# VHH binders against Protein EXORDIUM-like 6 (EXL6), part 15

Target 1, 305 residues: Protein EXORDIUM-like 6 (EXL6), of Arabidopsis thaliana (Mouse-ear cress) (q9m8t8)
Amino acid sequence: REPPSQIPNGTLDLSLLWYGQFTPTQKERVHDFIESLNFDAKEGLDPKVSAWWKVVESYQERFEVKDIYRQKKSNRTVAPRIKVKVVRSYVDEKMKYGKELTMGNGEKLVETAIGNMSKVVPVVLLSAQVRAHGVGFCDGTCQHNALAKIKGQKEPRRYIMVSNPEVECPGECAWPFHTADKGPRGMTYQPASGEVGADALVIQLATGLADLATNPDLTKSLFKSETTPYNDDVKKNHESSSMYIVDPATKCTRVFGSGAFPGFTGRIRVDPITGGAFNSHGINHLKFLIPSIWDPKTKSCWTPM
Below, E stands for the ipSAE of ESMFold2; O stands for the ipSAE of OpenDDE; V2 stands for 0.75 times the mean of E and O plus 0.25 times the DockQ between their complexes.

## First folded at step 5 (VHH; framework vhh_8pnl_2)

Design u2 (from t2 with G106P; at its last look DockQ between E and O 0.02; V2 from the best seeds 0.00; counts 0 for: pae O 14.5 > 2, placed apart)
Fold by ESMFold2, look of step 6:
Structure u2 (fold): chain B 305 residues (1-305), chain A 122 residues (1-122)
Amino acid sequence: as target 1 above (305 residues)
Amino acid sequence: QGQLVESGGGLVQPGGSLRLSCADAGFTFSRYAMAWYRQAPGKERELVAWITSGGETNYADFVKGRFTISRDNAKSTLYLQMNSLKPEDTAMYYCAAGYEVYLYSPDRYDYWGQGTRVTVSA
């Protein structure tokens, strides 16, 4: 038997659907990033992907901590912990609905990723040769964290959709690994994985996961809370906190480090051996470039470095 | 990537039971979708069962509740419990693994074991 947990725990179960043809590096990179969210090695290199994820978790509802040693209530609060797992990973290399997606076929891909599982978050990944304009990519949007109406279900389902931008819109959605279409041009960087598409997918997925995990409705789902979140004002129903903002990672698009401005990522590192750009460390000494998260207290993007 | 090694095959009487194991020494075992296949002499290789990394299972129709696929991620081992064995179950049994399940390309897995023989006499 385990002792009672002092901090609420939940899992975020992902069901992946890879639509189209992907390289092994692209698939492994995404899986490695997801595993890195749960990797909390005390002796590992900083900054850690898991430390970034703890910041995302800190935007959730807060829970009071009792001082068990002194048998007194404490005024300290903690955020819940969220373990992220891939419970299913499907591939459609045949592209059942073709290369040109419509909104309707996009919804069918979400349904396929859900399958018969009631409590997964579907994640649809589109390959580089899929033309995703019909589902809303490349017109100011590089990833989706959205709701889909599922036939036969009363409630809509939250999903994440990402698209490898290498072919369709690299100047909009693959920066800093490709020169930007708009604004002042700065230096580009090499992807730490060696593949532009692999690292662009990680940025998109990280953004979508952070936006999803900061959503108060997810907190209710994961922890089965029946009440207004603990860290919102008690007199206001349906508000999680004065600190809550919608899609805080998307709000920090193209910010990867402190001091960012148009054309400059902010402070990031470049691996002197491989030349790859990164701002965080994950499993197996892998290096990742991941997005920043808006911090309403500072009115700025929280950055990994 | 790990190497898949099957064990547990042998000779059994009709109605008997065997438990097949497939071990992988790699660190990524918990990430694999895994499957058991079999191939009788002179026949095509056929799926017996698969299991996702999250534990969802699927069985071929000919199993009819006689076999159970399972996994132990802590021991990096896949199992196939085979009960009520019939002479028609005589085959070489193979373990297969990959990170993904291919929806419209059956039998596509990244890694395959060398097989373990199951013989059901008479």
Scores: ipSAE 0.504, ipTM 0.735, lowest interface PAE 1.1, mean pLDDT 81
Fold by OpenDDE, look of step 5:
Structure u2 (fold): chain B 305 residues (1-305), chain A 122 residues (1-122)
Amino acid sequence: as target 1 above (305 residues)
Amino acid sequence: QGQLVESGGGLVQPGGSLRLSCADAGFTFSRYAMAWYRQAPGKERELVAWITSGGETNYADFVKGRFTISRDNAKSTLYLQMNSLKPEDTAMYYCAAGYEVYLYSPDRYDYWGQGTRVTVSA
């Protein structure tokens, strides 16, 4: 397996495409979350979203270390920072390609998100009006981190696509803000933003971003080892081959805190005022519930809490 | 809540230059896509230029390199440098801001300024 390329210039420039109608809260929440990734204020409350992102950044070091070890080089490499910013945000409120997405239409959305920019990471967000079963959503898939063939480009482009978690398999994609479709029902939580769709969208976006950043080759898909979601198959201790990169956030799906088990998020916090569940703080003391990240060293899902 | 205030308009001779400013009193300026619109007397409002949060710019066809849209996020200010002004450029110029660019509703913004008047006359 070819080592993943470094993220160019240490930046992820996101081009967002909002396909359909979104609430202001949804949009704001996504922006707030993205800004929180690199927000490391001293006055901030712990745990921080930025700390979570630092764990994602550390994957770069791990790959480098592996490469260095392979080359018998002893130099300690510091993981470079990954700055994430929204460079543009487009809205297709009319849903040009309809409400039922096909794979072909999905690629067109990615193309739209890219526009004329060659170095952006397209992020396509699908509204509640959109059904995306045709592009492979549901059945355990809430977000795509994949490659799209773009017209006029020789190489496929990596993209993130997020289906609407309130409508597209909410028991999977909006958990724990929605009752699980399968398994133990457990306890449901309230979103910190007050909107299930907003916070669930952030969870899925966070998952996609983490998976993308830990596989920094923005032009090619890396071979993935078999991923076993934490809560889906507790019994199958499938040790992912160290040779293959796993999607670390996807692997730790449904884990939000320590002590997680099927039907239980793990130890997370609830805001006493809003009743919203959270496990991290972002900009302006905003509270977020973000996914866990697999730590290959500890062979466990790392959580901010 | 953003408030946009335009300034810099005035009377200028043909061939002259003006720099318009749009100040945002909001705290999230850096998230905004920004645009300049103009409306001449008896005409419909038309797009002059827009700039994404990341600084990508687009211009109307009539601009033809004469105008430059820019932004200073630190100052929460949008600019329109207008050079080689023509009488046809006489209009009320409006600043607009939104979190997003609506692909099929380009005139849809969250906030609008009150406008600044530009008059190009000999």
Scores: ipSAE 0.746, ipTM 0.886, lowest interface PAE 0.5, mean pLDDT 86
ESMFold2, look of step 5: ipSAE 0.478; ipTM 0.726
ESMFold2 (binder alone), look of step 5: mean pLDDT 79; pTM 0.803
ESMFold2 (binder alone), look of step 6: mean pLDDT 79; pTM 0.806
OpenDDE, look of step 6: ipSAE 0.000; ipTM 0.230

Design u3 (from t2 with F27R; at its last look DockQ between E and O 0.61; V2 from the best seeds 0.00; counts 0 for: loop humanness VH .164 < .165)
Fold by ESMFold2, look of step 5:
Structure u3 (fold): chain B 305 residues (1-305), chain A 122 residues (1-122)
Amino acid sequence: as target 1 above (305 residues)
Amino acid sequence: QGQLVESGGGLVQPGGSLRLSCADAGRTFSRYAMAWYRQAPGKERELVAWITSGGETNYADFVKGRFTISRDNAKSTLYLQMNSLKPEDTAMYYCAAGYEVYLYSGDRYDYWGQGTRVTVSA
């Protein structure tokens, strides 16, 4: 049993499709990052990847408080936990649909990641050799959190698509691990994993997951409930920017720490052993550089450090 | 040590049944995709079935409807229930494990067992 004021815990079951060739480091890095989201042991150093994920989870508390009138007697509400796990990891090294991504073959990749599972979030990871300009990558966009129409299904499916930008657009999508190609030519850093592509994939995946998990329209699918905590009749309380913040991690693009400005990541650390930049700690003493998340209360980016 | 150990093989009559087991001493069993493969003497090793960490299953056409792959993560054990066995099912059966299921690329798994023999005789 749970208290009446507590939002039900949810799950985010990911089905990964690795499209093209990836190094072991790239695959391990993504899996390690995902495992770090729910690694909340007291051991280890702060800031934690799991603490960052709790900020993402807290978005559901703010919508729940505004929309669930049955909890008006509660003195405190507790944010839900969202368990994120990989339930399937597919690899297509042969690139069945080619190296040039279009909207058409992009939808086929999403279909492949879904397979016969009805409740997964497909995550398509594109290798460095895949050209994705046809779906808007490398033109202001470094990851997709979007809907796709799936053959044989009436309702569209939410998906995440990310790319390893090492070849196609490192100056746009691999900063700070590569010199930026627009704006101030800021300082660059080394990736903690030793591979630009591995740490860039983590940044893009973290952005997509945060944007997806904060989207109130996905609440039904996230919490395995046929009843959402939101009621249209009670959403008429108009407050400034707190009603719904579109893609709050994307809103903080290139902000990794406090005091960030164009060309400067903000306050982050460098691992004295690896030389790699980071702002959070995960499993197995691993260090990650992860994006910031817009906080509508402060009207600024919440930074890991 | 992370070694996979198969058991449950033996001799059966056509139409009979066997249950194969694959035990993993490793502590990451629940994170693996797992598969059963078989190899008859003088033939290439071929996929029988696989199961993802999340429980999705896939079967080769030659065994669909007769075999059932399953896993028990609490016991760190993979199973293959084989029914309606035919002489052509005679082979060494291997279990395999890895984080990824490779589409279109054959039997790319990180860990393999030593096998258990299944013989179906008239």
Scores: ipSAE 0.487, ipTM 0.730, lowest interface PAE 1.5, mean pLDDT 80
Fold by OpenDDE, look of step 5:
Structure u3 (fold): chain B 305 residues (1-305), chain A 122 residues (1-122)
Amino acid sequence: as target 1 above (305 residues)
Amino acid sequence: QGQLVESGGGLVQPGGSLRLSCADAGRTFSRYAMAWYRQAPGKERELVAWITSGGETNYADFVKGRFTISRDNAKSTLYLQMNSLKPEDTAMYYCAAGYEVYLYSGDRYDYWGQGTRVTVSA
């Protein structure tokens, strides 16, 4: 068995469960994003989604994770790569457990996403039809990176669950494609995909994946001691001693570029043709807006831009 | 947007073997869940086997270990190795591809091949 504190074989095998009805754009956008994580095109445009993921990978070194997959190249220790792939994509359009999710039902969804595969990371995506307040969404929570008790398993399983950012607290979860519910009303942007729900979903998924990958222990919950969002108190949060593992993407929520402040994303790009906001490039020259990652060394939120 | 093309069908004696192939001309083969279906004359189309993008497989009850579904993502090809063929296996075999596996709502695939005919006869 792979040590619990490591990403098995340097891979994250994602099992996606689409709970409810999703648009083709939403599904495609998520898949495209995931593929972009390990897409290192030489002729690609900068900045790259893969570069963002490399920062995530670097956390393995930062937390002194002794990984057997460390490679010595030219007398330099390189953090092992984390390959991310979708191993299956399940869709429950009928919403077997209803539109109002309870904690218990949430766990069942995770179980469904796991199926008979023991090494997968279940990712549950909730559609616009689903209300997930019962599982703790909204009020600053747009995605869960948590543990679920799975029937027949001794140890709880780590999972990612993403509520629908378009309908579940959109001012928080779909920002900057939606007006903020709280705080300064800044400029809103258009999504690069043309769909708010798609690009906002990617943001939340990216957040969840980054938080998961930066903590290689997939069997234990992380103690969140200092996870104040960047936009709530930027100055105070940067001074906090990161003695504890924090969710680096969640910590930097609402930061998408340099110079960010409450109500302002930071310096991001806008596609002149589509009008879509982006800060990175993925596969097939697709443009994405992805979250920033906390850098414990610089005590700042790193962005592709 | 893949075009699926089946091949490998033919006439075989009972107890014989065939290997069916399904080639995808599309670039997103690796994202697909794939399946083999068959339709015998006068019967409804039925699922034979499916395989997820990650290689998880499932088989119909009638397969009973005789068939193996596999995929080569590098070649964008789906396979069905059929051993111990029976006359009852005579059918048009279809390849199907979809981005997702739909739970509880029946099978939904985005693309279908034209089929390859398998005839098992003495």
Scores: ipSAE 0.704, ipTM 0.847, lowest interface PAE 0.4, mean pLDDT 86
ESMFold2 (binder alone), look of step 5: mean pLDDT 80; pTM 0.821

Design u4 (from t2 with D107R R108Y Y109F; at its last look DockQ between E and O 0.03; V2 from the best seeds 0.00; counts 0 for: pae E 14.4 > 2, placed apart)
Fold by ESMFold2, look of step 5:
Structure u4 (fold): chain B 305 residues (1-305), chain A 122 residues (1-122)
Amino acid sequence: as target 1 above (305 residues)
Amino acid sequence: QGQLVESGGGLVQPGGSLRLSCADAGFTFSRYAMAWYRQAPGKERELVAWITSGGETNYADFVKGRFTISRDNAKSTLYLQMNSLKPEDTAMYYCAAGYEVYLYSGRYFDYWGQGTRVTVSA
């Protein structure tokens, strides 16, 4: 049978594990951000979080998705959407492995977030109570998009891990909501949610999701359909776009607007009522500060503003 | 917290070779642009070479093909292979790391090691 005229929309099913204690604002902020990725209504102000997500979705046009569905490179198809859903949410307020994590215990948290779900992306969120240095945070890394070896599985699983940095390393991982630890101090801003940790978690999660969703290793999983003909033989590395950049949101760390340089976020807005910094709008008129995404065609960071 | 540690410096004869290493004890190494700088006594620190996370390189003109920068992301280690060494290469050599986005803003590197000494003498 013939290839479809439109590639089916993809799905990204998240299993969240909340490790430690989080405020209601922190939980709501993360969920509202995730919901805002799917929010494409006419209401609300631009730029939208969903417009930023469309840039992530357009990365799939530089991957093997067309080959998966036997589209010619010259076919003009509208880029498919990636629907992001939270399919499970686990809370471990008692912190089974304590406040000081090791790499091994970090991988066990990923296993817990996976559970018995074979088609899910585990997302581990560490509260401010957690000393996340032992799993690699606070030394140049503020979020993980990484692989974990899972007991009983032949292939490693990709996961996202984020940590609320407001206690352990706010100057490294909560900038611009806190003075930077290293490099130029720069201007600081207030978090739009009113909580440094809530807005920092969103920046980290946004970075991890963008890096994950642009990874060609996940293209088949994201877009595979049971009812639409597709090509199972696509080799990941052979079919990867020559314009692909690994971890394009992480590559743009500390860039939030056009014209950024060390100590300066680039052009962003401040809400005149709340004083909160933002560069995008989400559901319920909420305002978010989210990272930029490297665009290999322009050799620069694509910014919301 | 994260600490860049250089090694491999020492005394060599002109025409000799050294390989400098820089280990990253606490960074997610694969996300950084890395560089080597050097500073001779009484002179300004100068760039020797840089390398992106993806392996793109740039060299100062005085290298003239004698030095090679490389990285091993699996070992979290940066290298500088220095061949055909001359007395004017005598300097303290520093490892540096920074976010790649800043390569294009003119402010390249936020993190520095304490250096390793290279002495080229007859």
Scores: ipSAE 0.000, ipTM 0.249, lowest interface PAE 14.4, mean pLDDT 81
Fold by OpenDDE, look of step 5:
Structure u4 (fold): chain B 305 residues (1-305), chain A 122 residues (1-122)
Amino acid sequence: as target 1 above (305 residues)
Amino acid sequence: QGQLVESGGGLVQPGGSLRLSCADAGFTFSRYAMAWYRQAPGKERELVAWITSGGETNYADFVKGRFTISRDNAKSTLYLQMNSLKPEDTAMYYCAAGYEVYLYSGRYFDYWGQGTRVTVSA
């Protein structure tokens, strides 16, 4: 099987579309998280968001990427780094296409996020005012990592779309900051930022980014037969396990620490001052709760903790 | 909202050919990614091939150039040309459709046909 396409130039250029009204905390939290992906300064606190991203980067080794660097001194093969940066941020507070999104409107949002840029990854963030059932959210879907056909372009474009996890199926999309809709009711944690919507949004964005970076060529993942051990709700929508893909973050949905089981996040940390749950540190010692990543070598969900 | 109806299955000798069709009714065909799945007796359903709304095709490893997936948007019909059939290809073949935007979001294909049976036997 041919390996997926490599990420060009080792960089993910994100074009953000903020569709609707967002709080300053939500915007700041997302930006801070993105910056934290490549922040691996020694002065940073462990565990690091960047360490999590390195696991994502390591997937390139699995696919035998051409640009594997050998460290001359240690004969270590190092996977190329994937730099993530926001190259555009556009806000549509007026919600040009309305609050109730249709599939057609969803595509238009992706187009808007792309703008005139050919090499960006459009990221569409939907506010709490927006209802996105019409574009397939809820029922096990909190974020889209998918393809959109863009008018005037020959090839479909990959995009990430995230609904508001605080309003759109919060029991699914805002867990563990919200009581789960299904399954065992475990404890509910406080968000480190103080806003459920902000931290839950980061979880979903992180999931989407990880899945995107580990599978740049979406066409290859459709033929994978492995099932997720942690997202049984997806089974109701499919008659065959062969339809499941092995997107590493999605596969490890609801795992945030070691020892996780249904209703339990796993071992995570709680800030003694704020009461916020976290499992990693980003820029400026900011605390984040981020999803786990499937490790195909250990066949387990890897977490910073 | 939509209904998929498969046809073209039947009994064929090893080395023979079949052409499966999947007719769409009730939805905008051109907006959907389409796929063929198969399920052999006692085995799990597996993806055979899929085609994007734009016409890009992908095949399972076992196909090895024997099958061709295609679509006619004007006729709202999906096809699977199967050549060089083997006994191992004996299965119920299913047509599936889904919005391309839903792919990799956990939903995949939302619509399924009832299937058409393909039997390859000497």
Scores: ipSAE 0.006, ipTM 0.257, lowest interface PAE 10.8, mean pLDDT 81
ESMFold2 (binder alone), look of step 5: mean pLDDT 81; pTM 0.816

Design u5 (from t2 with S53D G54S; at its last look DockQ between E and O 0.40; V2 from the best seeds 0.00; counts 0 for: pae E 2.6 > 2)
Fold by OpenDDE, look of step 5:
Structure u5 (fold): chain B 305 residues (1-305), chain A 122 residues (1-122)
Amino acid sequence: as target 1 above (305 residues)
Amino acid sequence: QGQLVESGGGLVQPGGSLRLSCADAGFTFSRYAMAWYRQAPGKERELVAWITDSGETNYADFVKGRFTISRDNAKSTLYLQMNSLKPEDTAMYYCAAGYEVYLYSGDRYDYWGQGTRVTVSA
C-alpha cells in the first residue's frame, strides 16, 4: 500500500454522482474543467487552469513525497504530477433519497458514487432541487471535503460533496455571480458559460479538488475545515496545531485575482463577447473562473491572474 | 454535439452473429457513457448494455453472455458484438450516448441514434 501521504499512482480517479437534475451546460462545464486540469498544451492561452493545478501539485513537496523527480540536469526538484480523471459519472435524477438530505443519506450518496471501486474519489454534486442543510451546507460551507463511513469498509473514505450554489446560500456559494448575502455587495459578474449554476459549481468543485489534492492522504483529512475568509481580520488566533493545515483553496475563498478585498474578486478578466468573468483558460480555450490557492511560501493567495 | 449513426444490422439466422457499430461524429466521444437499447415490434424500448467512459460494462439479464459491448475511443465508435442470436432478439437497436449513466432512470441519454434493424429468422 502506498504510504497514506501520497496520491496513489499520481492519479485522482473521480467517480461523479449527479444527484438530481442538472443542465447539459452544468455537466459539460464540470467535465471541461476537470479535463483542463491536466491540459497543458502550448497552444493554450494563458493563464491556464493547468497552471493552477500545478500549484496544487506543488503541495506534495510539503509532505516529503519521495517521488520527487530530481531533474538530473538542473538539480531542480519537480513535484509529481497529479492526473485527474473521471472514471465514471452517475446521475440519479429521481433522487432516490429525497430532496432533503440528512447526514445518513449523504453517506449513502457517497456510497453510490463509490460503487464497487475501491480507489476512486467520490464526488457528489447536488442539484438545485436538493436541500442539504441537514448535512451542514450553507453558513460558510459550499463544499465538503470530508470523510464518510462506508458500509462494509473499515476505514472512512474521503469524498467531495458540492451543494447547489444557486439555491444553497447563493450569496456565498455563487459569488461573484450572485450578490453577496453578507458584506459589501460589490460588483457581480456574469459566468463565462452563461449559467451561474455551472460556473459556480466549478468554483466549488475546484475548491474541493484542490483541498483534496493538497492533502495527499486520501483516507484521512489532514486539513481543518476552518474557513478563514480573505481579509477578514478574524484574528482568530486559532493556534492551528502544527499538524493540521487549513485547506488551501478554502482559505482563499472569494479571491479570484490580485488585489482582492471584501466585495471585490480581485483583478479578473471579462470576455468581451460573452461578458463572462474568468481568470484562466482550459481545454479548447474555454474560460474559467477558479478559486485561489494559499501559498504557504508567500503566505498569500495565489491566483492565475 | 454528438451525432450517433448505427450500422451493422441485418438479417441473420438463429445462432448467427452480428456486430453493430455506432459512430459518433462528435469530438467528445471519450466523455460519453454509451449504451445499446433495443425495441421489438409492439414492445417497449429496453436496455441491452451500457459502457462507461472508462470501459465499465453492464448487461441486461437476457443477454446472458451472448453480447459484448465495447468501444474504441480513437475511432469514436461503439460496438455490440452479438452472438448466438435468437428470434427474440429481433428488434431495432439504438445507440445512446450521454455524459453519465443514469441510475434508476432507464433510457435517458443525451443523444440517440436512428437505429439499426436486426432480424433473426430462420
Scores: ipSAE 0.401, ipTM 0.702, lowest interface PAE 0.8, mean pLDDT 84
Fold by ESMFold2, look of step 5:
Structure u5 (fold): chain B 305 residues (1-305), chain A 122 residues (1-122)
Amino acid sequence: as target 1 above (305 residues)
Amino acid sequence: QGQLVESGGGLVQPGGSLRLSCADAGFTFSRYAMAWYRQAPGKERELVAWITDSGETNYADFVKGRFTISRDNAKSTLYLQMNSLKPEDTAMYYCAAGYEVYLYSGDRYDYWGQGTRVTVSA
């Protein structure tokens, strides 16, 4: 196939399934955060959510354009762009499988989120009253980025599952909006949205998206097309030529700004009107608190501020 | 004030057919999912069918291949073709629109019509 004539763009189409009862603020915050990922208005305030997403996209700079597209020699290092879009949003407020999910019925929720769409990433959002067993929520994990075996499909499907932690484990998975469960208890802050659950869902989803979009298996899916083949040798060269970090946003759990340490978020801002904590700006002048991302070059967390 | 307006209801004999229409008063509804609900006397509203902005459809089990939902985005109109009607289909039929698709019995759509009555000769 011929090398591409322009900067490669990947599309990350999300299919959301809201399982359980959510407030309007919780749904709106998640949608607004996702929309903010690719919103880069010149007059917008810094730091931007889109600038944070560019750090996620920059993981693709480890693949030269030639290696991504056909091993054609090129010294251009422009990172590919990843456009994130919600293409469907399903709501199951009656909770078909109840409030206590097995791994098996969790996978059935993933099937529901996929529906008849062959090229989406399902995102299952669990409300505060739902307990998902076997995934490690509230026991070291605050979001789940995994593969599910889907009935009738040859290959497993990658998905994200997040949980509103405000009831089960706010001190683990909604910090800094709640006192920490372990370690130095530290400062707490108010959520910029006014709801702990809404802003905690954004933190968890941001972590899951960053971890998913930096995974080399997803890199192949994002940039391969019927007419623009992905060079599988790039994956092998990447593994042998430089270090790959698994789940780089999860590796920076509880780091929200420069100078973070246990009990301290790092440098972040507080909105003088609402009192809400944030480290980034999105669409409509909205303010978000989003996680940091491990940078293997500096061996430290890249922070929004 | 924009509203959805249903039409096409009426009286029909068992085994007959009706086509319901739902006209939308706004130009932005082409970006929304749309649904038909029904409410029989003494019962809560229940989902009949939904259709996404991309044309994906789903039907309640009780239609069993008798109903077809469709939309014409250029005319801002939603349709429900109802065939092989039974007395049990007698109800007030409502159209609804919103960004999210409510699975199962959820009904928190942003826009609702006033309904059109369908009566199958009991």
Scores: ipSAE 0.351, ipTM 0.686, lowest interface PAE 2.6, mean pLDDT 81
ESMFold2 (binder alone), look of step 5: mean pLDDT 78; pTM 0.803

